VHH binders against RNA-binding protein 12B-A (Rbm12b1). Designs and how they scored, part 1

No score or structure here was measured in a lab: all are predicted.

Target 1, 77 residues: RNA-binding protein 12B-A (Rbm12b1), of Mus musculus (Mouse) (q80yr9r283to359)
Amino acid sequence: FYVHLKNLSLNTNKRDLRNLFRDTDLTNDQIKFVYKDERRTRYAFVMFKNQKDYNTALGLHKTVLQYRPVLIDPVSR
Below, numbering starts at 1 at the first letter of every chain, in headers, positions and changes, except where a header shows other numbers; antibody chains are not in Kabat numbers.
F, E and O stand for the ipSAE by ESMFold2-Fast, ESMFold2 and OpenDDE, each averaged over both directions (binder to target, target to binder). V2 = 0.75 x the mean of E and O + 0.25 x the DockQ between their complexes.
[cut] stands for letters that were removed.
Atom coordinates printed by the task and the answers are left out, and those that the model quotes come from them; centres of patches stay.

## First folded at step 1 (VHH)

Design b1 (framework vhh_brivekimig_d4)
Fold by ESMFold2-Fast, scan of step 1:
Structure b1 (fold): chain B 77 residues (1-77), chain A 121 residues (1-121)
Amino acid sequence: as target 1 above (77 residues)
Amino acid sequence: EVQLVESGGGVVQPGGSLRLSCAASGFTFSSYAMSWVRQAPGKGPEWVSSISGSGGSTLYADSVKGRFTISRDNSKNTLYLQMNSLRPEDTALYYCAKDYWGSEDYYFDYSSQGTLVTVSS
């Protein structure tokens, strides 16, 4: 199960995302920041191992992280 | 926990020089590329320069190449931008950014205050 995160602070690190998703079983290798031309973007992909964690993550849509609401969109296919 | 504090801005006349600093805390500084990004009044953000975690690679926007020098001191967790031959067009708020490399348009992160550089007489 994947979600993509949008509108992240450029200073967001994997620990920040593990803390945001602390009610899930999330490790660093499940988090992938999106780069464009070697530059950090405001996007990341997060993999969840089960549907419960995936649903928990979707429920955090628009949670404020570092002064920015995190947009959490489902990824299908 | 991640904090970036920019300093060194000020008012300078065309042709002058300034050195900006960015004090970093809350992360392993040497493990991340760092960048300088600026935003002029009423305009979008513009990437200025990037440096790799080790300091072994640097990139510059064409508008500043040959005039600005990016550097870092990993023992002090500090990023620098030496700005020479300043032009009125360099007037902007300057921000440092963690884990940022290269050039593209994006919305600015207002978590830090930036440091104001004004080039005018």
Scores: ipSAE 0.000, ipTM 0.089, lowest interface PAE 15.3, mean pLDDT 79

Design b10 (framework vhh_brivekimig_d4)
Fold by ESMFold2-Fast, scan of step 1:
Structure b10 (fold): chain B 77 residues (1-77), chain A 123 residues (1-123)
Amino acid sequence: as target 1 above (77 residues)
Amino acid sequence: EVQLVESGGGVVQPGGSLRLSCAASGFTFEDYAMSWVRQAPGKGPEWVSSISGSGGSTLYADSVKGRFTISRDNSKNTLYLQMNSLRPEDTALYYCAKGEYDILEGYSEFDYSSQGTLVTVSS
């Protein structure tokens, strides 16, 4: 299961995302920040191993992280 | 009151270097991304570079990539822009800005310093 994170602060790191999703079993290798021409963007992809964690993550849509609401969108397979 | 005070501008020849500084006060500096924005005479503002609050992530406009380096010292509440291989088209007023540029959504609004620091690159 994948979600697409949007509107991330440029200072968001993997620890910040693990804390946001602390009620899930999430490790650093499940988090991929999106780069454009080797530069950090406001996008990331996060993989969840099970439906429960995926649903928990979707419920956090628009949670404020570093003064920005995080947009959490499902990824079509 | 948020204050951003730029310095380090000047007149240099093409190929020269300058280091700009921005002293920040009135907010928790390490909590915010910071940017450099420039405005050439008769043109609108152009985003130049951004750095995350921790300094761990940096972004550059294509026009300056490989020539400019953004950095910060959170212990001194200071933002820097190291400018190398300067070109006449780099001539502009350079502003320190609190906040980030959204690359995928386009230029965002910043609160940037009204004073700016003038960089003139002329032969």
Scores: ipSAE 0.000, ipTM 0.106, lowest interface PAE 15.9, mean pLDDT 80

Design b11 (framework vhh_brivekimig_d4)
Fold by ESMFold2-Fast, scan of step 1:
Order: structure tokens, then C-alpha cells, then sequence
Structure b11 (fold): chain B 77 residues (1-77), chain A 122 residues (1-122)
């Protein structure tokens, strides 16, 4: 199960995302920040190992992290 | 069309001060949060500071806390960064960013500008 995170602060690190998703079993290996031309973007991909964690993550859509609402979209491909 | 124009960069000696400005147009500036981001030569972008739409809340990176002050003037559609006690490691291109931009699958920063260069050296 994958979600696509949008609108992230450019300083968001993996610890910030593990804290956002603290009610899930999430490790650093499951988080992948997106770069363009070697620069951080506002996008990341997160893999969840089970349906429960995936559903929990989708429920956090628009939670404010570092002054920005995090947009959480399901990935269907 | 959203435009952000940074200015105020220059060359200063360690311990010096600079004030950066970001002139915003093409959106309702007073309704969106703003940030300063910098990119040192050969490095990825580093977030520096953020300010809420009203100016009531600010946040700083640990590396600049106590030295830099972010502020905004919503009547002038302008964002500021007052930089004091500058260090050689503050040398970077400085960009402002806004929450307004459209987020599409091809990731882009909320910038339409070249940034403003800050060089801290003798």
C-alpha cells in the first residue's frame, strides 16, 4: 500500500513523518522523498505494510505539519 | 500569475547583517503562509524560516534561530528576512516560497524567481 504526500515543508525529515504516522508501524526504509535536479520537492512516497496502517494514514489528510497541511493521496498503480 | 521577486542579497563580512525582501504578486498574499529557503553551492535546499498568513506564528531552523527574524507586511505584499551575526556557512542563494502554488505530479517549488545571493566572506 502506497500513499503520495504533497505540500510538505522542504525541511520535513523522516522522523517528522514517523511522528505524523506514529499510530502506524513505519520505518525509515518505507519513506522516499522526491527530488528534482538534486533539490528537495514538496513530495514524498510512503509504503505501508498493511491495510490498517494505510487507512490510518489516509485519515490524516490535511493534518498541519510545520505550518503546511499535508495532502495524502492514495497511489493506485 | 504568481510571481515572487527576492532582493537584498550581497557580500558581507562575518558578523555582518543583511535584510532580504520578497515582493509577491498574482495571489492574495495575506491568506497564505510564506517561507525562506536557501541553497548553498553544491548542496540541496535547506528550509530557513516560515511565517503564518497573519504573521502571528513563526518558526526557524536551529542553525539560524536567534540570529534571523522573519516578518511580513501584508499591506505591501512583502516578506522580509532580517539576518544578523552572519557566518560563512550562511552563504547561499535565498528563495521565498508560498503555500499558494498548484501541486501537480511533476514536482515544482512555489518559486518563479532566481533568488538573491548572499555571500559571507572577507
Amino acid sequence: as target 1 above (77 residues)
Amino acid sequence: EVQLVESGGGVVQPGGSLRLSCAASGFTFSEYGMSWVRQAPGKGPEWVSSISYSGGSTLYADSVKGRFTISRDNSKNTLYLQMNSLRPEDTALYYCATDYGDYEWTPEFDYSSQGTLVTVSS
Scores: ipSAE 0.000, ipTM 0.126, lowest interface PAE 14.8, mean pLDDT 79

Design b2 (framework vhh_brivekimig_d4)
Fold by ESMFold2-Fast, scan of step 1:
Structure b2 (fold): chain B 77 residues (1-77), chain A 122 residues (1-122)
Amino acid sequence: as target 1 above (77 residues)
Amino acid sequence: EVQLVESGGGVVQPGGSLRLSCAASGFTFDDYAMSWVRQAPGKGPEWVSSISWNSGSILYADSVKGRFTISRDNSKNTLYLQMNSLRPEDTALYYCAKDEGYSSEWYYFDYSSQGTLVTVSS
């Protein structure tokens, strides 16, 4: 199960995201920040191992992290 | 500090028109490209349109081409979106965004910005 995170502060690190998703069993290797031309973007992908954690994460959509609402979308088209 | 204040939203019937405005302050407006981004209820943000600092380059999402017109007035630090032939699927909260350049996403989504709500219903 993947979610796409948008609108992240460029200073957000994996510890910040683990704290945001503290009610899930999230480890650093499940978090992938998106880079373009060796530069950090405001995007990340997060993998959740089960449906419960995935649903918990979707429920945190628009939670404020470092003065920015984190936009959490399922990866789907 | 950077502030973006959207206005002009409202309730209209399908086929109607609205003009959105974005008042910018806290930065040199004419040094940056600007964008409109919208978020429909229960959906993620969708890029709508962008305009370069001098209006020399303008881009639109396929869903709004021919119906929406982006423009800017650098003397007033204001960005506009003229929306014509509105459809129910255009219902969304509309945000303006500063293009931060290389190291950032195409749009800068400021938390202090509340957006302006556009509802197209019959």
Scores: ipSAE 0.000, ipTM 0.084, lowest interface PAE 14.5, mean pLDDT 78

Design b3 (framework vhh_brivekimig_d4)
Fold by ESMFold2-Fast, scan of step 1:
Structure b3 (fold): chain B 77 residues (1-77), chain A 121 residues (1-121)
Amino acid sequence: as target 1 above (77 residues)
Amino acid sequence: EVQLVESGGGVVQPGGSLRLSCAASGFTFSDYYMSWVRQAPGKGPEWVSSISSSGSTILYADSVKGRFTISRDNSKNTLYLQMNSLRPEDTALYYCARDLEWESYYGMDVSSQGTLVTVSS
């Protein structure tokens, strides 16, 4: 199960995202920041291993992280 | 130097078809999963499709399944995306991406340039 994260601070690191999703079983290798031309974008992809964690993550849509609401969009796979 | 160069974009009417190409150089193309990613104006990147190094494993986003076909030619170091039954919502810049590991669908080196696909009536 995958989600797209949008509107991230350019300073957001994997520890910040693991803390946001602390009620899920999330490791660093499940988080992929999107780069374009070797530069960080405001987007990331996150993989969840099960439906429960995926649903928990979707419920956090618009949570404020580093002064920005994080947009969490489902990816159908 | 890793280089990915997309081509084949253009303007097409709904229901039309386009074939995108991605020419890869600077790495052993046949060792990597390759992906297509798109970004519509004002929206974030959306994963479209992935293909394994041998071509035996192929994955599609639900939004394009049954309409798009990903393929590769390892002898030419080229990735393809055949797009059929195009819809206005397919309008986007399309990027070629190299996956760093096959289990990591989202660890992607995305091309800087992209190719523009516009589906307009």
Scores: ipSAE 0.000, ipTM 0.182, lowest interface PAE 13.2, mean pLDDT 81

Design b4 (framework vhh_brivekimig_d4)
Fold by ESMFold2-Fast, scan of step 1:
Structure b4 (fold): chain B 77 residues (1-77), chain A 123 residues (1-123)
Amino acid sequence: as target 1 above (77 residues)
Amino acid sequence: EVQLVESGGGVVQPGGSLRLSCAASGFTFSSYEMSWVRQAPGKGPEWVSSISSSGSTILYADSVKGRFTISRDNSKNTLYLQMNSLRPEDTALYYCARESYYDSEGYEWFDYSSQGTLVTVSS
């Protein structure tokens, strides 16, 4: 299960995302920040291993992290 | 009181260079992501560049990549934009802005922005 995170602060690191998703079993290798031209973007992909964690993550849509609401969208097939 | 005061704008010919500065006060500058935003006459605001609190992560709009360089000096609470190879389409009022946010409608807003400094690129 994948979600696409949007609108991330440029200060957001993997520890911040693990804390946001603390009610899930999330490790650093499941988090991939998106880069364009070798530069960080405001996007990331996060993989969840089970339906429960995926649903928990979707329920956190628009949670404020570092003054920015994190947009959490399901990834289309 | 949060204050952002920009300077360095002016009139320059195509191919010229300008360096913009933004002096920040009233907050812990080193803790915030900073951005440059511009607004051309008769157009809406266009995001130009952002830099993380430490300066290690930087983003540029495609229109300015390779020509503009954003930087910051946290010891001086100052944000910079070095603009090289300026083009007529770079003509705009340039604003520095403290960390943006998105509202529920998906529009980007800035919690604080400066009054702007005018950059005019003309022959």
Scores: ipSAE 0.007, ipTM 0.268, lowest interface PAE 9.8, mean pLDDT 83

Design b5 (framework vhh_brivekimig_d4)
Fold by ESMFold2-Fast, scan of step 1:
Structure b5 (fold): chain B 77 residues (1-77), chain A 123 residues (1-123)
Amino acid sequence: as target 1 above (77 residues)
Amino acid sequence: EVQLVESGGGVVQPGGSLRLSCAASGFTFSSYWMSWVRQAPGKGPEWVSSISGSGDSTLYADSVKGRFTISRDNSKNTLYLQMNSLRPEDTALYYCAKEGDYTWGSYEYFDYSSQGTLVTVSS
């Protein structure tokens, strides 16, 4: 199960995302920041191992992280 | 040293208007997204609106869309929130926030010496 995170602060690190998704079983290996031309973008992909964690993550759509609402979109399998 | 100083709050009747200001210093203001966040009595922080560093992009919470307008003046290092058609549920302490300063969690505190500005909408 994958979600696409949008509108992230360029300062968001994996620890911040693990704290956002603290009610899920999430490790650093499941988080991938998107780069373009070797620069950080405001996008990331997060993999969840089960449906419960995936549903929990979707419920956090528009949660404010570092003063920006995190947009959480489902990704096709 | 990053400093954010809010002002413009007050007591207003339902249907009234207020304009909030946030004076920023200690960082390159135009390089950061800025946001307004509010906290109503007994509740956690609620994101209200955000604006890009250039001012070209704005985002609003559904609860304020069409009533509030976020803007900035990068020459004066100042963020604004124009609040129209105010409702009792808009009563809250309003905080100015810089990109990268808030830890996830509704009970965290801002790292800056920001006091916020109180908006009370009542008869």
Scores: ipSAE 0.000, ipTM 0.167, lowest interface PAE 13.8, mean pLDDT 79

Design b6 (framework vhh_brivekimig_d4)
Fold by ESMFold2-Fast, scan of step 1:
Structure b6 (fold): chain B 77 residues (1-77), chain A 124 residues (1-124)
Amino acid sequence: as target 1 above (77 residues)
Amino acid sequence: EVQLVESGGGVVQPGGSLRLSCAASGFTFSDYAMSWVRQAPGKGPEWVSSISGSGGYTLYADSVKGRFTISRDNSKNTLYLQMNSLRPEDTALYYCAKDQYDFWEGYSDYFDYSSQGTLVTVSS
């Protein structure tokens, strides 16, 4: 299961995202920041291994992280 | 060059209202989400509100939800923040910021805002 994160601070690191999703089983290798021409963007993809963690993550949509609301979009694959 | 000019700040009593404006130039205004960010004395920056490029989607910090309204006029390249029921805790320097929701739509991946801002003081 994948979610597409939008509107991230450019300073957001994987530890910040693991803390945001602390009620899920999430490791660094499940988090992929999107880069454009070797520059950080405000996008990331996060993989969840099960439906429960995926649903928990979707419930965190609009949580404020580093002064910005995190937009969490479902991705069906 | 991206230019953002904030105005509309001032001194008001608690319960009062102010309308902030941000005049934007140097980019295709309707292609970018815009945000308001504030910084209170002695504190870090706090995101206040965002609006999509079309104006169809808005987001608010919980501290201002129901009191503030973000809007934009794409024909005038202007962003607005209507602030009602102001509280002493709303005292801050307010900045407008160019934002991006879709990284493929343009060349700004950064949070660009004026170094000047507009000062809002809610006296208690």
Scores: ipSAE 0.006, ipTM 0.241, lowest interface PAE 10.0, mean pLDDT 81

Design b7 (framework vhh_brivekimig_d4)
Fold by ESMFold2-Fast, scan of step 1:
Structure b7 (fold): chain B 77 residues (1-77), chain A 124 residues (1-124)
Amino acid sequence: as target 1 above (77 residues)
Amino acid sequence: EVQLVESGGGVVQPGGSLRLSCAASGFTFDDYGMSWVRQAPGKGPEWVSSISWSGGSTLYADSVKGRFTISRDNSKNTLYLQMNSLRPEDTALYYCAKDIEYSSSWYEGAFDISSQGTLVTVSS
């Protein structure tokens, strides 16, 4: 299961995201920040190993992290 | 301008092999770790493998361990993914990605997926 995180602070690190998703079994290797042209974007991908954690993460959509609401989009087609 | 151009994708039978290449330009290739990321039809992106700037350390997703090998040739600014024992579930667009900062910890990495990708289809 994957979610796309948008509108992240450019200072957000993996510890910040593990704390946001503290009710899930999230490790650093499941978090990938996205860069463009060697620059941090406000975008990341997060993998969840099960549907329970995925649903928990989706429920956190628009939670404020570092003064910005985090947009959490399901990855689907 | 940072550019990553993937190639080597194609259609193969289950059990077959493919070798993907990623030609890098616009940055000092040997200063950065590199990764392969794939996106299967109807699914989200999945991290596949990473390699350190020197090639001295590699990491693999559990789904590909023992079947895929990541490597790099810093003299050619090229990243490779050797894919063996391919399965239908390996069908995806494959992207190479650049880490932005050298990290002493592999799991602190991040990637840039601004490229076009190369399609791998595993079917009968």
Scores: ipSAE 0.000, ipTM 0.150, lowest interface PAE 13.6, mean pLDDT 79

Design b8 (framework vhh_brivekimig_d4)
Fold by ESMFold2-Fast, scan of step 1:
Structure b8 (fold): chain B 77 residues (1-77), chain A 123 residues (1-123)
Amino acid sequence: as target 1 above (77 residues)
Amino acid sequence: EVQLVESGGGVVQPGGSLRLSCAASGFTFSSYAMSWVRQAPGKGPEWVSSISGSGESTLYADSVKGRFTISRDNSKNTLYLQMNSLRPEDTALYYCAREEYYGSGEYWSFDYSSQGTLVTVSS
């Protein structure tokens, strides 16, 4: 299961996202920041291994991280 | 330089009302969507509400929907938050923020005032 994260701080690192999703089983290799022209964008993709973690993540939509609400959108597999 | 100055906070009893104001300068106010964000004691920041540059569209967090009203006066470069039916859970520092557009599909990015305005709801 994949979610698309939008509106991230450019300073957000993988530890920040693991803390946001602390109620899920999430490792660094499941997180992919999106780059454009060798620059960080405000997008990331996160893979969850099961439906429970995926649903937990969707429930965190609009949670504020580093002064920015994180938009969490489902992605078709 | 971009400046956002919040005011209107104070101490109020549960069920009371307060109106917050944010005076903006240093940019074309009507060209930017604006937001209110709050940070309660011991908690992370929480987005409260947003309003489009024209004022035609508004969004609210579920926790405040039906109680708070965001508005703006583009002729005065001022953003407002009318807070009704206040609850102890609404106690927080309230910040206004300019939405920063980054990339063709991205918004809900903020420039925050470091000061904020304190709202305390207590009996």
Scores: ipSAE 0.000, ipTM 0.139, lowest interface PAE 13.2, mean pLDDT 79

Design b9 (framework vhh_brivekimig_d4)
Fold by ESMFold2-Fast, scan of step 1:
Structure b9 (fold): chain B 77 residues (1-77), chain A 120 residues (1-120)
Amino acid sequence: as target 1 above (77 residues)
Amino acid sequence: EVQLVESGGGVVQPGGSLRLSCAASGFTFSDYWMSWVRQAPGKGPEWVSSISSSGSYTLYADSVKGRFTISRDNSKNTLYLQMNSLRPEDTALYYCAKDWEGYEDSFDYSSQGTLVTVSS
């Protein structure tokens, strides 16, 4: 299960995302920041291993992190 | 240089309304997302609201959702914040900010801001 995170602060690190998703079993290797031309974008992908964690993450849509609401979009297969 | 000049602040009773304005110059206003950021005495800055370059998309902090409305007039290079149902906790200095795309997460603040005081 994947979600697209949008509108991230360019200073957001993996620890910040683990804290946001603290009610899930999220590790650093499940988080992928998107880069373009070797520069951080406001985009990331997060993989959840089960539906429970995926649903928990979707419920956090628009939570403010570092002055920006985190947009959490589902990725359907 | 980027210059942002805020106005419209003042003293208002709880439940009252104020409309803030931000006059922008020194950049192509219609190309950028714009934001309102506030800072209460003794606290760090808090993002309030953002609006896309066209005005088609808006975002609000949970604390102001349903009470504040962000808008813009690209023909006048002006950003607005309509504040309704004001609460004492909305008391802060309000800054207009140009939101950057790319490597840096930067807001270009006006040095002065506009003061909003909600008191009974």
Scores: ipSAE 0.000, ipTM 0.154, lowest interface PAE 12.7, mean pLDDT 81

Design d1 (framework vhh_7d4b_2)
Fold by ESMFold2-Fast, scan of step 1:
Structure d1 (fold): chain B 77 residues (1-77), chain A 122 residues (1-122)
Amino acid sequence: as target 1 above (77 residues)
Amino acid sequence: QVQLVESGGGVVQPGRSLRLSCAASGFTFSDYAMGWYRQAPGKQRELVASISSSGGSTNYADSVKGRFTISRDNSKNTMYLQMNSLKPEDTAVYYCAAEYTYEGSTYVYDYWGQGTQVTVSS
């Protein structure tokens, strides 16, 4: 299961995302940051190993991280 | 074309002051919140200060509160950072950033400058 995180601060690191998703068993290797030069913003893809963690993550949509609401979109496979 | 150009960086001794300027072009400056970020060698980029599009609200990192002041002049498309009582730990490349956000946005549209070096050493 994958989610696409948008609206991330450039200051956001993997520890910040593990703290955001602290109710899941998320590890650093499940997080991939993407820098979008065209929009000068940081995106991330996060893999969850089970449906429960995936649903927990989706429920955190618009949680404020570093003064920005994190947009959490489901990714089709 | 969008451009943010920083100026005012340099090498100073501890306790001195510097004023950074960020000149913006190619977008409607008064619609964007503005901020100063910095990145020290070997560290992640961090937000130092931010100012709302109108200039009516400001935010500061705890490490700079009481020492730094952010301001903007929308008539000149320019943002400033007044840095007082500089410390060696303030040594970093300082980046000007512009962001457009509003309630219900699915994305943040950001513009970044190339950075200006600030070195505080004896």
Scores: ipSAE 0.000, ipTM 0.114, lowest interface PAE 12.8, mean pLDDT 78

Design d10 (framework vhh_7d4b_2)
Fold by ESMFold2-Fast, scan of step 1:
Structure d10 (fold): chain B 77 residues (1-77), chain A 122 residues (1-122)
Amino acid sequence: as target 1 above (77 residues)
Amino acid sequence: QVQLVESGGGVVQPGRSLRLSCAASGFTFSSYEMGWYRQAPGKQRELVASISSSGSTINYADSVKGRFTISRDNSKNTMYLQMNSLKPEDTAVYYCAKDYGDYEWLGSFDYWGQGTQVTVSS
């Protein structure tokens, strides 16, 4: 199960995302920040191992992290 | 907190006009490209119109060209959509959208508001 995170602070690190998703079993290897031309973007992909964690993550859509609401969109094929 | 609040929708007969407003807060409005999306029941959301941060570049979907006019007032943090010659096919919920700026990736816009309903029926 993948979600696409948008509108992240450029200062957001993997620990921040593990804390946001603390009610899931999320590890650092499941988090991939998106880079464009070797520059950090406001986008990341997160993999969840089960549907329960995936649904929990989708329910956090628009939660404020570092003064920015995090957009959480499902990713399909 | 980024907030976009749409207003101005309603029920009108074909050929009439409506003006939609989007009130923006929580970000530097004058620095971002803005747009209007719409979504009818059972259909995909479509981008109707977009306007650059300065207002100098404007784009419209082919379905609305010549009928709709997008504008913005950076001093009021507000974007508008003037809809003329409305057709039943324009019936949809209309959403205000903000571009992410520097590093757009999988799509230029996302909406934050509840939307405003436009119904065109006789």
Scores: ipSAE 0.000, ipTM 0.092, lowest interface PAE 12.8, mean pLDDT 79

Design d11 (framework vhh_7d4b_2)
Fold by ESMFold2-Fast, scan of step 1:
Structure d11 (fold): chain B 77 residues (1-77), chain A 123 residues (1-123)
Amino acid sequence: as target 1 above (77 residues)
Amino acid sequence: QVQLVESGGGVVQPGRSLRLSCAASGFTFSDYGMGWYRQAPGKQRELVASISYSGDTTNYADSVKGRFTISRDNSKNTMYLQMNSLKPEDTAVYYCAAETYVWSEGDYTYQYWGQGTQVTVSS
């Protein structure tokens, strides 16, 4: 189960995302920041191992992280 | 409105140096990563160097590592590329680039480009 994160602050790190998703069993290896031509973008992909964690993550759509609402789109339909 | 303006290009001999500047306006410069791209005739545009919002993290293309240095001054909304030991293969138009999110416009990610500045390295 994958979600696509959008509108992230460019200073967001993996610890920030683990804290956002603290009610899930998320490890650093499940988080991939998207780079375009070797540049950090405002996108990331996060993999959840089970349906429960995936549904929890989708429920956090538009949660404010570092003064920006995080957009959380479903992937792997 | 986002605007990026490059300056500092020119014609130099191999082994010489140039410093490019990019002046940014219309967005909160200190919140965004920046980069320099280049495009030689008949080739696609390639990323040369990038710098994080704070200036603490930089990345370089293998072709320029050890020769080019990217930096920024957030108080002046300006990014720089110091180009040392220039080679004929560095001849290209150099573009300043910024990636910003424009929430209210219905597209949440934009890539902004300057007009470019010509760098020619000839013997």
Scores: ipSAE 0.000, ipTM 0.112, lowest interface PAE 14.1, mean pLDDT 80

Design d12 (framework vhh_7d4b_2)
Fold by ESMFold2-Fast, scan of step 1:
Formats: structure tokens, sequence, C-alpha cells
Structure d12 (fold): chain B 77 residues (1-77), chain A 123 residues (1-123)
């Protein structure tokens, strides 16, 4: 299970995302920030190991993190 | 500036041990998974061992399981590889790397590389 995070602060780190998703079993290795031309973007991908954590994460869509609402989109493959 | 500096390589006889160290600076070391890669002459670079950002999870290539141990000290921004029972097949340049697992592609993506340290196992 994957989600795509959008509208992140450029200062958001993995600890911030683990705190956002604190009700899930999320580790740093499950978080990938998207870079373009070696520069941080406002996008990240997060993998959840089970359906429960995935559903919990989707429920946090538009939660404010560092003065910005985090957009959380499902990803299918 | 991001920097990864390897040390501890050398020339040893089969069956001996070496301990490699990787000192990191210029990035938030405690937030990155780390790995050791190696490259022998004429071969592709391969991942030998990896360790999660917290140190709670480790992973090893089948060729080194039971012989090599990866560890890290986040308070010192340093990663280690303890290499026991060395074989001639372990001869390679060893690189430390800051890595991220790409769950979309199922591959490790390397964000930062060290310069490498030579390990030679010969009789």
Amino acid sequence: as target 1 above (77 residues)
Amino acid sequence: QVQLVESGGGVVQPGRSLRLSCAASGFTFEEYAMGWYRQAPGKQRELVASISSSGGSTNYADSVKGRFTISRDNSKNTMYLQMNSLKPEDTAVYYCAAVTWDYETGEYVTDYWGQGTQVTVSS
C-alpha cells in the first residue's frame, strides 16, 4: 500500500512524517522524498505494510503540517 | 557539503577480520538508512549490507550472511562493517552509502556515496 504526499513544506523531514502518521507502524525506510535536479520537492511517497495503516493514513488527508495542508492520494500499481 | 569517509581497509590473509568505518557529515545521518556496497575489478557494484535509520533492522547479501555485521552509532554519525572469516572473493573496493528504499520500484536508491576503501584478501 502506497500513498503520494503533496504540498509538503520543503523543511519537512522523516521525523515530521512519522509523527503525522504516529498511529501507524511507519519507519524512515518507508518514506521517500521526491527530488528534482538534486533539489527537494513538495512530494513524497510512503509505503504502509498493511491495510489498517494505509486506511489510517488516508484519513489524515488535509491535516495541517508546518502551516500547509498535506494532500494524501492513494497510489495503485 | 555532504561527505562520507571510509576507513579501515587493507590487505589481509584469508580467515582474518577487518572492521570498516564510515564517518558522515553534512546531512541528517540519523534519518537515513545506510549501506555498504562493494565492487571487484570487472564486476558491477553490489549491496553487501544495509541498516535502517534507527539500527533496528539489518539486511545482508547471501554471500556474507553469518560473516559480516553492520552497525551504526547515530550519536557519532558513524556506520561500521565488521568483516569476519574473510575470503579471496571478498576482495573489492568497499563504499559506504546513504540509501532510501524505493517501494515503487523495489530498489534501493543511493543519495550519497563515499570515495571507497580497498580490501584485499590474498595468501
Scores: ipSAE 0.000, ipTM 0.111, lowest interface PAE 16.1, mean pLDDT 83

